# VH-VL binders against q9c0h5r722to879, part 12

Target 1, 158 residues: q9c0h5r722to879
Amino acid sequence: WSSESIKKPMIVTSDRHVKKEACELFKLIQMYMGDRRAKADPLHVALEVATKGWSVQGLRDELYIQLCRQTTENFRLESLARGWELMAICLAFFPPTPKFHSYLEGYIYRHMDPVNDTKGVAISTYAKYCYHKLQKAALTGAKKGLKKPNVEEIRHAK

## First folded at step 4 (VH-VL)

Design m4 (framework fv_acasunlimab_arm2)
Fold by ESMFold2-Fast, scan of step 4:
Structure m4 (fold): chain C 158 residues (1-158), chain A 118 residues (1-118), chain B 110 residues (1-110)
Amino acid sequence: as target 1 above (158 residues)
Amino acid sequence: EVQLVESGGGLVQPGRSLRLSCTASGFTVSSYYMSWVRQAPGKGLEWVGYIYSGGSTYYAASVKGRFTISRDDSKSIAYLQMNSLKTEDTAVYYCARAPYWSGPFDYWGQGTLVTVSS
Amino acid sequence: DIVMTQSPSSLSASVGDRVTITCQASQGISNYLAWYQQKPGKAPKRLIYAASTLQSGVPSRFSASGSGTDYTFTISSLQPEDIATYYCQQYDSYGSTPYTFGGGTKVEIK
């Protein structure tokens, strides 16, 4: 978890555009989680995050690793809950790459035990939901392609 | 209350450059997706490019490498820098706003005519 | 690129007539479709988004429906002020082709 801006992507990339997008993406994630002042309402911030990941395939793994970092050792309960919400929202629209799938699956799986629940946040419930979404997104992407994020589907993905 | 006003159009020779401006009022430019859409005389609409709230830009293949979109948030102006102009770039250029990523345009300016001719 | 094919390219009808315009996408666009009205010498105005949602302040005589690759726009009772060219627009794509417009339908009164 960090309250500061990032200067470099979590995943190494030589692409200048992807580096810039990764840093802007981190700011949007912090805005959704309440750790940074937002320029738009939370629903539209989530739409921007989901759409960046959907449209910039090179950002998908970076997006998920940033969410993993922001949900690790995060002691701000509202921020922690929103981080898991945002993961569920993104998983409704696209999976990570096959190479990153095992890492993300393992991360989510480890949080499915109720031992991980904190005061006011049922992490295990969020993790179970995200686990099912991850498996479904991977299957759907392989069969029918990925649908562009929209506001109504983001409301339902929570 | 929301207004978009384009300026900078005119007659320009092939190979030259021209910069268009889109002055926005009634909203914060950096919170929206700002597109340029053009229309050749008597023809249909063609998307040119956009800049979205995070600052990244995307361009249609027909203009990529020649056109650049930028914005000045302090002045509430979006720009279209047009380099290496071709006769095929002759069109009315519209500035259009979208509140969502690549969502449908909710407000348009009245357009500015660019004529590329020798 | 997603290609949008709009039909007809022009039509003439009488005041009070029901007017129908169609738009076909080269691939499924999941209802990410908008309809715009452009009067001569003016900028386009959005009438419909999300395939069937009417923009606030737009008269109820305008409606639209469709799914997948096939979409329809209807004016239930044509009025003189409806003389315009109408365009469909997909916004399902990402990257360098996020928007593609149909060729337009010029609506005239007889």
Scores: ipSAE 0.006, ipTM 0.491, lowest interface PAE 14.8, mean pLDDT 83

Design m5 (framework fv_acasunlimab_arm2)
Fold by ESMFold2-Fast, scan of step 4:
Structure m5 (fold): chain C 158 residues (1-158), chain A 118 residues (1-118), chain B 110 residues (1-110)
Amino acid sequence: as target 1 above (158 residues)
Amino acid sequence: EVQLVESGGGLVQPGRSLRLSCTASGFTVSSYYMSWVRQAPGKGLEWVGYIYAGGSTYYAASVKGRFTISRDDSKSIAYLQMNSLKTEDTAVYYCARHGYWSGPFDYWGQGTLVTVSS
Amino acid sequence: DIVMTQSPSSLSASVGDRVTITCQASQGISNYLAWYQQKPGKAPKRLIYAASTLQSGVPSRFSASGSGTDYTFTISSLQPEDIATYYCQQYDSYGSTPYTFGGGTKVEIK
């Protein structure tokens, strides 16, 4: 977990545009989680995060690794819960690449044990929900392709 | 227009149970954090618990294990189930919506009085 | 947990007076502080959040400032309809009490 801005993506890339978008994405994630001053309401921040991941394929794995980082050793009750919520929202619209799928699946699975529940946050409940969303997104993306995010579906995905 | 209306308050004996309802209109309850806040007669405000937009709940130590918060999204109702009631639970109970994430409360209901007495 | 100490407990002032209420946190709360107005027999109404941000639709005579552990709420020109109890509330805690209110300040007109 980090309260600071990032200066480079967590996943190595030579694309200047992807590097810039990854840094902006991290700020939006912090805004949604309450760790950075927000410019818009949380639904619209979540919409921007989901739209960036949907429209910029090269950001999808970066987005999920950023969420994994922000939900690891995060001792801020509200921020931790919001991070898992944002992961569930993003998984409603796109999976990670097949290359990253096993890592994300393992990360989520490790948190499904109730021993991970802390300070009033039922992490295991969020993780179970995210696990099911990940499996559904991977299957849907393989068969039918991905739909563009919209505000109504984000409300429903929460 | 955002509105919250509490119901279910009344006189109840110590050790019994009571369920409060908060009917919401003008917004989607599943998109917001919702809290219960109480106020004992002549006293200040005390936070009781909340339900996150994602469905998980969190409670004040004074009520943990006795009170549960739940939500019926199809009916736009939040509930506070109060078990093992004590005389010190006597208060006006308010339903409140969090304005931004888990931040401070932007809309409150009118409150419903719960009196725990024999 | 974070304890909020609000002062004074009550005050009496005349219409048109400048009224100031203070709120002190037992530890730094990084401007995660709100102010509420509660009129007799009514629910609280949020006036201020993020220490100094005025809620939309709230009259400009209400203002607030502060940082760290010390925060203030001001009514620049008290009106009869401002008779109420005012509460501060922190929302920075991640312990057993994530939301803590001050004891309240009862404002009445002389």
Scores: ipSAE 0.005, ipTM 0.488, lowest interface PAE 14.2, mean pLDDT 82

Design m6 (framework fv_acasunlimab_arm2)
Fold by ESMFold2-Fast, scan of step 4:
Structure m6 (fold): chain C 158 residues (1-158), chain A 118 residues (1-118), chain B 110 residues (1-110)
Amino acid sequence: as target 1 above (158 residues)
Amino acid sequence: EVQLVESGGGLVQPGRSLRLSCTASGFTVSSYYMSWVRQAPGKGLEWVGYIYSGGRTYYAASVKGRFTISRDDSKSIAYLQMNSLKTEDTAVYYCARHGYWSGPFDYWGQGTLVTVSS
Amino acid sequence: DIVMTQSPSSLSASVGDRVTITCQASQGISNYLAWYQQKPGKAPKRLIYAASTLQSGVPSRFSASGSGTDYTFTISSLQPEDIATYYCQQYDSYGSTPYTFGGGTKVEIK
């Protein structure tokens, strides 16, 4: 977990555009989680996060690893809950790459044990939901075209 | 193409140990979950355990504490170390790959027979 | 654990017949269901995943459907090479929660 800005992506990339977008993406994630002041309501912040991941394929793995970082050792209960919620939202629109799938699946799986639950946040419940979303997103990405994020779908994915 | 080949099966006495190998080709084993599934003679399929891409392992209650799954990424081999073997462990043992999008067991090895008897 | 109940345990049919096998889960499994074919002396081969998606290279006479707790597998026109035992398997599982198979349906030709 971090309240600071990042100056480089979590995943190494040579694309300067992707590097810049990864840093901006991290700020949006912090805004959704309540760790950074936002100028838009949470629904529209989530839409921007989902739209960036959907439109910039090179950001998808970066987005998921940033969410994993922000849900690791996060002792701010509302932020922690929002982080898992945002992961579920993103998984409604795109999976990670096949190369990153196993890492993300393992990360989510580790949190499905109720021992991870804290007062106020049922992490295991969020993780189970995200696990099923991940499997569905992988199936959709292989079988169907990925649909563009929109406000109504995000509202239903929360 | 994707291929899985098991080896190491045979006759073993109760209480002894045996190690099975699953040699993979056509894909990177560290990128996939790998399971072991067994089938007792004339019986149905039973999941034994898996190793996920990050290396953590999980086991069915019937083998927990006795069996260990591991892999050697450089050699593309997955292993099943079977300790304290019982007669009820007699089965054909299959290694199987979990697909990313399609769920588990998209490819299976041919199996190797393990017979536990005195 | 999720229990998979498969019916019938065996059936005999003629070449060209339509055969149907059913599988019931003890709880909803959100279409995380696969169907496998196991010919005598061979490893299982996955035919269907995600309840209704046909595996690449599998003949179109094989199909499947279902949702929630009830799933069906169909061979539209049975061929001699289809003699096998068929298994359903749920994969709405994680960690140490086991992947569970149905008891199998042995398909024989009359």
Scores: ipSAE 0.006, ipTM 0.493, lowest interface PAE 15.8, mean pLDDT 83

Design m7 (framework fv_acasunlimab_arm2)
Fold by ESMFold2-Fast, scan of step 4:
Formats: structure tokens, sequence, C-alpha cells
Structure m7 (fold): chain C 158 residues (1-158), chain A 118 residues (1-118), chain B 110 residues (1-110)
């Protein structure tokens, strides 16, 4: 977990557009989680995150690794819960690449054990929901492609 | 300076309709959720519904199907169309703006009284 | 629907007293809680948001704390102008869980 900005993507890329978008995406993730001041309501911040991941295919794995980082060793319970919510929202619209799928699946699976629950946050419940969303998104993306994010879908995905 | 001003309240018979207006100034309404919140005489606050856009409205179960919220962003006016009014709908109706990042109501209008009685 | 249980329903205290009001949510609301002051015949005014953040221009005698399901609002030294009904409100969800208010606490000076 980190309260600071990033200067480069967590996943190495040669694409300058992806590098710039990754740094902007991290700020939006911090805004949704309450770790950075936002200029928009949470629903709209989530829409921007989902839209960036949907629109920039090369950003999808970066988005998920950033969420994994922000939900690891995060002792701010409000921020932690919001991070898992945002993961569920993003998984409603797009999966990671097949190469990253196994890593993300394993990360989520490890958090499905109730031993991960704190008194204020039921992490195992969030993780079970995210696991189901990941499997569905991967199957749907393979068969017919992915639907563009919109405000109503985001409200429902939460 | 942010201001919200409600109008259109009054005495109305059960089963009739009434439309309330909320004129906003000092901010761009399209960037904000706006809600209607009511308060029956001597009772607490009850959320009625919100609008973010024409396709993004949500209503309390007690008014769903009878009340409709709309907004003319170019005129900065929000509306609450109340149909099939019941005596239980008697209340002061407030227009409120949701706070930017945090979402709770940061500005409220003065309220307009709606009395549903024969 | 998230139910907000506020206590007490009313209280009477003297000028200078510490006043404490509590609010309990039926499920965790991740500090998405606001506190409002409503004076007789007036619209509510937001005093606190995000469980503990004081609204600009609000006197420092007002404070709040809490997390998860349990939240507290305090007036450290009650003043005559603080006579009002106080409400908590959760705002955790924009879709499946609508905004809900506590029942209110009427604060009067004895």
Amino acid sequence: as target 1 above (158 residues)
Amino acid sequence: EVQLVESGGGLVQPGRSLRLSCTASGFTVSSYYMSWVRQAPGKGLEWVGYIYSGSHTYYAASVKGRFTISRDDSKSIAYLQMNSLKTEDTAVYYCARHGYWSGPFDYWGQGTLVTVSS
Amino acid sequence: DIVMTQSPSSLSASVGDRVTITCQASQGISNYLAWYQQKPGKAPKRLIYAASTLQSGVPSRFSASGSGTDYTFTISSLQPEDIATYYCQQYDSYGSTPYTFGGGTKVEIK
C-alpha cells in the first residue's frame, strides 16, 4: 500500500501512452479509495477508472496490479474496503490478459479465507465476489467481447 | 455562492398531482447528484430520491412509481413530480446537493410545505 | 437497506456540558457518515462528513469519531445556539443501498 504518487508503471512497458495513463490511473485509484483528494464523486471516479481500463487494453494488467498493491498491507479499513469494491467494479467490464489471469486469480483466492477478515472489513466476502466476477469476465471476453462501462452498470456492479 | 430555492408547495387533495421545482445557482448542476429529502410534521428526515442524469435516478420504496425526479441542466432547475398523492406524503420537501467527493448533502434549500388533505 | 439507529432520542443539558450522541449502522459503512444540525423551522446544515471531518466554518466544539458500524458525535461545551435536532446519515452506496438517516436527537437546554 502507498499514499504517494508513482513515477512509472508497476508493469514494464515501452508504450509512452500506457506509461502516462498508468500514472494517472494510480491517482484515480487513490481518489476512489479516499487516500487522495478528488474533484468528482466516487461513482464518477470509478467510471473514469473503468473507462480507462476498457479503452486502453494495455492498461488492464497494470490496473489490476495497482489494486493488488493498494489492498496489500493496507491498515486504513475504509481505503481497504474501497479498493476491493473498485476491483469488483473493474472485473464487471474487463478481465486481465490470460498471462496475468493466474496471478490475479491466486491473489483473490488467497483472500477468500475468513482469516483475512478484520472487525471492520469482511475481506473474504469481497474476494469471493471478485473471484466470481473474474471467472465470468474471462469467459465473456473470450466468447463475444466486452461491454463499454457506464454509470448504471457501475452502480449495479458494486 | 451556492443556493437552492424550492417552490410549488401547497395544499392538495389525496389522489391528485403536484410538481415542485428547485432552482439552483452558484454551481454547475450537471456535475452533481441532487436529492429530494422530506420531513413530515414533527418527524425525522426521509430521503425521497436522487438524480444525476435523466437515465440515472433512484427512488425510495415509499414513492417509487408515483414520484419522478427530472432536471433541466441548461436552466439549473430540478423537479419533483408527485402523482397519486397520499396523506402520508404531507411533509416539508427539501432540495439538497450531494457533496462532490464525499456524497453527503452539503447544501440544502429552505424547503417547501406540501399538505395532502381533504 | 442500511438502518441507522441513533440514541438518545432526546436529551436536556446545561450550558457548558459535554453532549454525546451515538449512531449505529446495521452493517459496516466504511466511515461514509455525516452529521447534520437542524434548528427549529430551518433546513438541516451539515456539520461533519466522512465520519470525523469538520465542515468549514463550523465551531471546533463539534467533533465526531467512529468506524465500521459505531459512530459518535460530541459537543464539548454546549452553547445556547446549539439547541437543535441532530441527525446522522450514511452515504456508503449509490445504487443498491439508498441514503438513510438516523431518527434524530433533540438537544435542549434545561
Scores: ipSAE 0.000, ipTM 0.482, lowest interface PAE 15.6, mean pLDDT 82

Design m8 (framework fv_acasunlimab_arm2)
Fold by ESMFold2-Fast, scan of step 4:
Structure m8 (fold): chain C 158 residues (1-158), chain A 118 residues (1-118), chain B 110 residues (1-110)
Amino acid sequence: as target 1 above (158 residues)
Amino acid sequence: EVQLVESGGGLVQPGRSLRLSCTASGFTVSSYYMSWVRQAPGKGLEWVGYIYSGGSTYYAASVKGRFTISRDDSKSIAYLQMNSLKTEDTAVYYCARHGYWSGPFDYWGQGTLVTVSS
Amino acid sequence: DIVMTQSPSSLSASVGDRVTITCQASQGISNYLAWYQQKPGKAPKRLIYAASTLQSGVPSRFSASGSGTDYTFTISSLQPEDIATYYCQQYDSYGYTPYTFGGGTKVEIK
């Protein structure tokens, strides 16, 4: 977990556009989680995060790695809960690449154990939901096209 | 300069229909969420529904199934179609724009009064 | 739905006075709170968003702060043109009513 801005993507890339988008994406994630002052409706922030990941395939793995970082050793309960919400939202629209799938699946699976639950956040419940969404998104992406994120689906993905 | 102008309000009998218009200028209406917010005489503000940039709509429980929001991008007009009107729908209806980064209701129209009575 | 409780319902103060209005959410809203000014017969005007960010063109005598469930709006030196009803509004809810307003505070000059 980090309250600071990132200066480069967590995944090495030579694409200048992807590098810039990754840094902006991290700010949006912090805004949704309440770790950075947001000047936008949380629906708009979540929509922008989901739309960036959907539209920029090269950004999807970076997005999930950033969410894993922000949900690791995060002792701010409200932020932690929002981070898992945002992961569930993103997984409703697109999976990570097959190359990153096993890592993300393992990360989520490890958190399905109730020992990860804190006083105010049932992490195991969020993780079980995200695990289900990850498997569904991977199947949908393999056999059918992925639909562009929209506000109705974001409301229901939370 | 951003401007929103509502029209179409008036007196209507319970059970009938009325359509409100919100003419937008100074921005591309299809690029923003647009909401309708109402205020009963002497009362506070109540959100009614929105249409987002992609065209999908969402409604408050009190109006869901009766009210429909739409827009005409070529004319820069957002609409609120009100069906099965009730006396408790009597209010000034405002259209309002949502800012991308600043959250909802950064600009409002002047409002149009809808009176539902016999 | 998130319920917004605004206090006081009305107040009367003199020109130059410091005026404070409070708004309490039924659950944490992560600073997704706006403040609006509505003058008689006019549409509301947004003064503040994101709990503390002042809207462009709004006088610096208006300010706000808060976090979690408790938020405050302040007019540091009340002017005659500030007579209005002020509303807080949360935008963190994704339920049936994603935007809920406080009951309003009517500010009058003595």
Scores: ipSAE 0.007, ipTM 0.629, lowest interface PAE 8.8, mean pLDDT 85

Design m9 (framework fv_acasunlimab_arm2)
Fold by ESMFold2-Fast, scan of step 4:
Parts: sequence; C-alpha cells; structure tokens
Structure m9 (fold): chain C 158 residues (1-158), chain A 118 residues (1-118), chain B 110 residues (1-110)
Amino acid sequence: as target 1 above (158 residues)
Amino acid sequence: EVQLVESGGGLVQPGRSLRLSCTASGFTVSSYYMSWVRQAPGKGLEWVGYIYSGGSTYYAASVKGRFTISRDDSKSIAYLQMNSLKTEDTAVYYCARHGYWSGPFDYWGQGTLVTVSS
Amino acid sequence: DIVMTQSPSSLSASVGDRVTITCQASQGISNYLAWYQQKPGKAPKRLIYAASTLQSGVPSRFSASGSGTDYTFTISSLQPEDIATYYCQQYDSWGSTPYTFGGGTKVEIK
C-alpha cells in the first residue's frame, strides 16, 4: 500500500503512452480509495478506471497489480474496502491476461479466508465476490468479448 | 445552516506549539474533506493541508512534518496542531469545507490570527 | 507545481463598469478552477467553481469562462458592495501543492 504517486509502472514497458496511462491510473485508484484528492465524484472516477482498463488492453494487468498493492497491508479501513470494491467493478468489465490470471486468482483466493477480516471490513466477503467475477469475466472474454463500461453497470457492480 | 468557527489563535514564541480548533455545525464533519488555509498579513491565500472523511491527511511542503490535522467526529471539531512554529507561519488561519470530495472550498470559517514573534 | 498567474494585481473602476480579471495556469487544468471574493477583514467566499459554474445565491453580474491554461472572471456592472480582493484557485494538481491560488486582484471604486 502506498499514499505516494508512482513514477513508473509496476509492469515494465517501453511504450511511453502506457507508462503515462499507468501513472494516471494509479492516481485514479488512489482517488477512488480516498487516499488522494479527487477531481470528480466516485462513480465518475470508477468509470474512468474501468474505461482505461477496457480500452487499453496493455494496461489491464498493471491495473490489477496496482489494486493488489493498494489492498496489501492497508490499515486504512475505508480505503481497504474501496480498493476491493474497485477490483469487483473492474472485474465486471474485463479479466487480466491469461498470463496474469493465475497470480490474481491466487491473490484473491488467499483473502477468502475469514481470518483476513478486520474490524469494519469483511475482506473475505469482497474476495469471494471478486473470485466469482474473475472466473465469469475470463469465461465471457474467451467466448464473446467484453462490453464497454458504462455508468449503470458500474452502479450495479457493487 | 453550515457554520465553521475557528479558535485557539494568539501570540506565540518561535519554536513553540499551538493548536487551533474548528467547530463545525449544520453538517456531518466526517462526510467531508476539511482543509486549513492561511493568509499572512497583507498577502494572498496558501493551502496548508486537509483531512478527508476516511481520516487520511495531506500537507503543503512548507508545513509537512511540523503540522498535523486531526478530527473529533463526536464533537464535530477539526484540529490543526502546529509544532516548531516559525515567524513565517504568522497568518490568519481559516478552516474550510470542500464542496464535494476534495473539490474547491464552499464554506469558510471567520479565521483565527496566529502571530509568531519573539 | 501548478503556478497561477493572476492579473492585474489591482484595479480601480467606476460603478457600472465592466471589470475583467484573468488567471493563467502554468499547465492545463481541465476547467478545475474556482473564483473567490474576499471583502476586507472577512473570510473568502466562493463565487464560481468548475471554471464557469456560478455558486447558488451569487448575483448574475458575476461570470467566468476559460479553458486549458487561460481563464477570465467578469463583473458585468460593478457595484459598491463588490469592493474586494478576488482570487482564482486551481484544484487539478496531484503533487504536494494540490491547491494553488493566484496572487489576487484588489478591486476598488474610483
């Protein structure tokens, strides 16, 4: 977990556009989680995060790694809950690449144990929901592609 | 009606500490970002720091490490703890509420004067 | 840091005059700009946010516009009660200075 900005993506890339988008994405994630000043309301911030991941395929694994980082050893309860909520929202629209799927699946799975629950945040409940969404997104993406994020779907994704 | 009232200002020696209070009424303080903004005599406005609904704080570089913002939700009071005060910290300190999340300030208190002088 | 350059620093005008104040940002701020009025001895009051949205209860003679790096604030017909210092403020920055104010424009009546 970090309250600071990132200067480079967590996944190495030579693409300047992807590098810039990854750094902007991290700011949006921090804004949704309440760890950084937001320019817009939460729903709009979530829409921008989901839209970036959907439209920039090369950013999807980076997005999920950033969410994993922000939900690891995060002692701010509201921020922690929002991070898991944002993961669920993103998983409603796109999976990570097959190459990253096993890592994300393992990360989510180990948080499904109620021992991970803290006062005020039922992490295991969020993780179970995310696990099911991940499996569904991977299957749907493999069969017929994924639909573009929109405000109504985000409102219903939590 | 929304109201913010600052208190705790006064004359203080360099190197000492002072705590300012901002009493909020007419809204739930924990639901908003709250900032401190200062204005040196005859000068412009300078943002000092904020605390958001979840409790996280952010500070201007000029005060980072010396000033701490906190909140008591049960009393509807926000605090600015000022340590290691410098003559450059002399200013009227305003408490301000953000209109949405961390957007621009929609309500301000009347201000409280802090004078740092030997 | 995003630097806000406000001009002029002061002006004197007659009642009924059109008064225009400008703010220039050192980089694009996507219309995340507010304007405040501060009367002598009082706290600032927000008049405008999102570059052009008028705060509820503020007289229609106040307006603002702009985009990118260049923003303007206008009083269409100056009134005696408008004597104040006006400040612009950006709220787009993600750095250690997320809010920066212009230097202010002192408006006086001749």
Scores: ipSAE 0.000, ipTM 0.493, lowest interface PAE 14.4, mean pLDDT 83

Design n1 (framework fv_anetumab)
Fold by ESMFold2-Fast, scan of step 4:
Formats: C-alpha cells, structure tokens, sequence
Structure n1 (fold): chain C 158 residues (1-158), chain A 121 residues (1-121), chain B 111 residues (1-111)
C-alpha cells in the first residue's frame, strides 16, 4: 500500500504510452479509494479506471497489480474496502492476461480466509466475490471489449 | 496440439466474391485474437486486421478497412476473410495467425499454412 | 509507407554470429517493448522467433536473441547453421493508427 504517486509502472515496460497511462491510472485508483483528492464523484472515477483498462489492453495487468498493492497492508479501512470494490468493478469489464491470471487468482484466493477480516472490513467476503468475477471474466472477456463501461453497470457491479 | 488450418488455394476473376477460412484447434478459440496477414508475390508481410472470436470485435489496418471483412463463427472455431469484389492486386498468400497474450504485443505465435489467392483474367 | 527499416540482405558463415537491425521511430520501436521477429523459409508460413523484444517462445533455439537500443531493435543469431537461411521480419506495435507495422524483411544467406 502507498499514499504517494508512482514514477513508473509496477510491471517493467519501456512503452511510453503504457508508462504514462499507468501513472495516471494509479492516481485514479487512489482517488477512488479516498487516498487522493478527487474532483469527480467515486462512481465517475471508477468509470474512468474501468474505461482505461478496457481501452488500453496493455494496462490490464498493471491495473490489477496496482490494486493488489493498494489492498496489501492497508490500515485505512475505508480505502481497503474501496480497493476491493474497484477490483470487483474492473473484473466485471475485463480479465487480466492469461500470463497474469494465476498470480491474481492466487492473490485473491489467499484473502478468502476469514482470518484476513478486520473489525471494519470483511475482506474474505470481497475476495470470494472477486474470485467468482475473475473466473467469469476469464471465460467471457471478449464481450467486455465491445461495450464500454458505463455508470449503470458500475453501480450494479459494486 | 495447437494449430490453425486454412482453406485451399483459390483462382478467381476480378469482380468475383471470395470467402476463405481459418479453423483453430487444440486451444480455447474464443480466448485469443486471430489476425490476418497478407504477402504479395515476392513481397513482405502486411497486417490486415484482427478479430476476437469470443465477441467478433474487429480492428482493421487502414489500408484494408472497407476492402475486406473479417468474421468468426465460434461454434465451429473458424475465422473468415471475405472480399465482395476481388481485384488483380488482391493476388497474394493470405495467412491467419493467433496473437499471443495482449493484442498490443502483435506477437503471432501460431500460423496457418496459408491460402494462395490468384486473381487474373 | 512507414514500415520498419531492415537491411535487404545479410550473410555469414557456419559457426559465426550475425545481427539484423530493425529501425523505427518513437511511435513504435523507440517507445514500446512490443517487438517481434519472424523466420520464414521459402514456401512456408512465418515462425515466431522472438516476442516482447527479447523473449523466446518454447522450442526456439537460444542461439536466437533479441535486444533494443533507442529506435533500433536487433536480432542476433549465434552459431550460424545452414537451416537458419531464411527471410527474417521484425514487427512492432505502433501508436500511429495502424496498430502493427512490419519491417521489409532481411534475406539471410549462410555461405
């Protein structure tokens, strides 16, 4: 977990466009989680995050690893809950690549144990939901590409 | 075994329509992008377009937008490349190929054997 | 067209090393690590030899290696063998609207 900006992607790349988009994406994630001041409401911030991942296929794995980082050792309970919500939202629109699938699946699976729950956040419940969404997204990921994320679907995916 | 098998060679006249096929086997057909690559006689490789068979989303090279149609039938794991009216300049070897991972990679890891299309009067 | 630039031909002797260059711009090779290399024998479909600049698919000899510096990607073939004689093509993702661009191809002769 970090409250600072990132200067480079979590996944090493020399792609200029991906580097720039990854840094902007991290700011949007922090805004949704309440760790950075946002000029838009959370629903529209989530829409921007989902739209970036949908539009730029090369950002999908970066997006998920950033969410894994922001949900690891995060002691701000509201931020932690919002991070898991955002993971569920993104998994409604696109999967990670096949190469990253096993890592993300393992990360989510490890959090399904109730010992991960804090007094304010039922992490195991969020993780079980995300696990189900990941399996569905992996099987039908292409359908997400044709239909851009929208506010109503994001509200429903939370 | 993962493979792509293409339809046989075609000899056509200008103005005729044509549809060639590319059948995938040994993998989840709906989970990978399929691209079409053209090679004119004695020339290099030229990308034409890609399709995601799971939802039939397509993206074309600007040079081929409006000249060809790419489609897929996921029930039989087959992608198609189609012309409504062939020109002599369409004479080429046509390859289909699977994209490895993210479509931004443009890494075509499994290739069909090619379909030779000859258009002459 | 704005294709990637490769030498038309290169040659080497068995056991030697050769390098094939692939030069683009900041819209492709210079900015992105999405460079692939293909080998094509006469009358055959291309075979992927390298992806993401330097990664080898399973089954590709470690005699083939890829690298990149600035706007130029390179394919190096060490310990040249007669079977390496083929055409070699580079390709890259591009942000200029065409999605992918291919190089013009390089004919490798093993003398």
Amino acid sequence: as target 1 above (158 residues)
Amino acid sequence: QVELVQSGAEVKKPGESLKISCKGSGYSFTSYWIGWVRQAPGKGLEWMGIIYPGDSYTRYSPSFQGQVTISADKSISTAYLQWSSLKASDTAMYYCARVYGDYLRGAFDIWGQGTLVTVSS
Amino acid sequence: DIALTQPASVSGSPGQSITISCTGTSSDVGSYNYVSWYQQHPGKAPKLMIYDVSNRPSGVSNRFSGSKSGNTASLTISGLQAEDEADYYCSSYTDSGTLYVFGGGTKLTVL
Scores: ipSAE 0.000, ipTM 0.494, lowest interface PAE 17.0, mean pLDDT 83

Design n10 (framework fv_anetumab)
Fold by ESMFold2-Fast, scan of step 4:
Structure n10 (fold): chain C 158 residues (1-158), chain A 121 residues (1-121), chain B 111 residues (1-111)
Amino acid sequence: as target 1 above (158 residues)
Amino acid sequence: QVELVQSGAEVKKPGESLKISCKGSGYSFTSYWIGWVRQAPGKGLEWMGIIYPGDSYTRYSPSFQGQVTISADKSISTAYLQWSSLKASDTAMYYCARVYGSYLRGAFDIWGQGTLVTVSS
Amino acid sequence: DIALTQPASVSGSPGQSITISCTGTSSDVGSYNYVSWYQQHPGKAPKLMIYYVSNRPSGVSNRFSGSKSGNTASLTISGLQAEDEADYYCSSYTDSGTLYVFGGGTKLTVL
């Protein structure tokens, strides 16, 4: 088996508000990926995920580690593709913290080899796109600040 | 002890409705997927569908989509398999089984004892 | 319709080893390490014997082992005992329209 496993637990926090927001965030991620039922359309679920990460700086690293977990050892083609799409969407609006940047960069980089492609899902193509978005978000956030998520930009980021 | 307990055997006529149950105990019912597997008399195992009881999200085998309804009531840790109109070809043993983990991982680790459904005129 | 191919029957004598094959395609066994094996005695529910190709649940005898090569998974039972006489089913995750597929089953007779 060539699938890479995440060996680290999700980010620990003592803030009760952040803990509750992280649990709600996980449910939204599952809804976007089709692993949990949602009555809202996918674009609006993605908007809520991106808005939470943009608004709550303490959730940004947690959001990315949750996406890494959801795209590791995931054998549902639809869910796997949606997970990578959601990572690309979030990276259009905010990077992780500098402390977490190297971990996320390494995770994405390791998936850029076509050997990671499964039947029906071109993981390497998603990973290359996410890698470019991550680099751009880090540069833009440092110099010009980050723009609030909106539906039009989410549609473009897919 | 982790277990799944199914409802008793049913004898029905074609055209009748039926709802059978699968009650989980000894674990967090809302944290595991529950699948339904059919076995026709003298035949092999056939996957029908799956439900996540935490939010009642369902996936069906294409062969059973529209033929049955899978549901769950998390307040009593019970999953259900339902037919609106039974056919003689529905005669089979029906098993519920737990799927390991919070994500779909593919192994049915705990099985109910089975519910025999006989449909005859 | 049987998605995974198993021999209909296999036989052995007490103390011998036997192997049951389970052949799929690149949509299931060939691409994913999520193969499981189930033992079913007459009139009983299936029991999980092997998961994730080669892992054994607590309480399952170490006489049972699993492996995979290409599109074919195998269940091997060493030191055959009379109680091993049962039907054995393989199953795999699939990316082709369903989440799971089963093999047709193999009847093991201990002579």
Scores: ipSAE 0.000, ipTM 0.487, lowest interface PAE 16.1, mean pLDDT 82

Design n11 (framework fv_anetumab)
Fold by ESMFold2-Fast, scan of step 4:
Structure n11 (fold): chain C 158 residues (1-158), chain A 121 residues (1-121), chain B 111 residues (1-111)
Amino acid sequence: as target 1 above (158 residues)
Amino acid sequence: QVELVQSGAEVKKPGESLKISCKGSGYSFTSYWIGWVRQAPGKGLEWMGIIYPGDSYTRYSPSFQGQVTISADKSISTAYLQWSSLKASDTAMYYCARVYGSYLRGAFDIWGQGTLVTVSS
Amino acid sequence: DIALTQPASVSGSPGQSITISCTGTSSDVGSYNYVSWYQQHPGKAPKLMIYDVSNRPSGVSNRFSGSKSGNTASLTISGLQAEDEADYYCSSWTDSGTLYVFGGGTKLTVL
């Protein structure tokens, strides 16, 4: 978990566009989670996050590892809940690469144990939902292609 | 500048072994899949296999499984394509290429200049 | 043989538009949006022109556009120029176990 900006992506990449987008993506994630001042409402911040991951396939693994970081050892209850909510939103539109799938699946699975529940936030419930969405997204992305994010779908995914 | 540089042309006899190379520069070599694509003289492109240099995980086209070995040495940012015993039908131009993003995408965005392999008796 | 079907050749005059088709099956083009197009000049390595059906890499002219309908993907080149004369290949992800499949290639002649 961090409240600071990043200067480079968490996953090393030579693509200048992906490097720049990864740093901007981290700020948007912090804005959605309430850890950074936002210039738009949360729904539209989530739309921008989902649209970046959908549009720039090279960002998808980076996006999910950033969400894993922001949901690890995060003691701010509303920020933690928002991070899991944003993961569920993104998984409604695109999966990680198959290479990263096992890591993300294991990360989510570890949080399905109710011992991870905190006062006011049922993390295990969010994790179970994300686990289901991850499996569905991987199958849908491989078979049908991915639908472009929109406000209505994001509102439904929450 | 991002580039892939391949080893020079080879002239071999049937039954000989061969290992050709593909060196990446200007990017994080271990962060991208590298594919090998074959083009027989006057023919089209055919995919042979891919490798993820970060852990040397490989996937082969069924047509090339068991015919070639793909490997990588991340310490020198180099991928390899190897034959234990060449056949005249292996005569072709061989390209290495970087995969843009997810391997599902299959978009080869940076290509080596090619290595011409000629196998004749 | 699961190669994608392209016409062997296509021709046009400078300033015209041409379209190259790439027909597959429900195991590739028909079910997935992972279609790429490559340009190859004689003696040169291929160059990526289109990925994910319709996306252009930076540096590729907007005269090149991609689309898909059913089992057929299409590459359209508008305002034909002499330097567009080349071989064009499509490729797609496939769920048949081969990962990727290429089209047979189309030779574009600019008259």
Scores: ipSAE 0.000, ipTM 0.481, lowest interface PAE 17.0, mean pLDDT 83

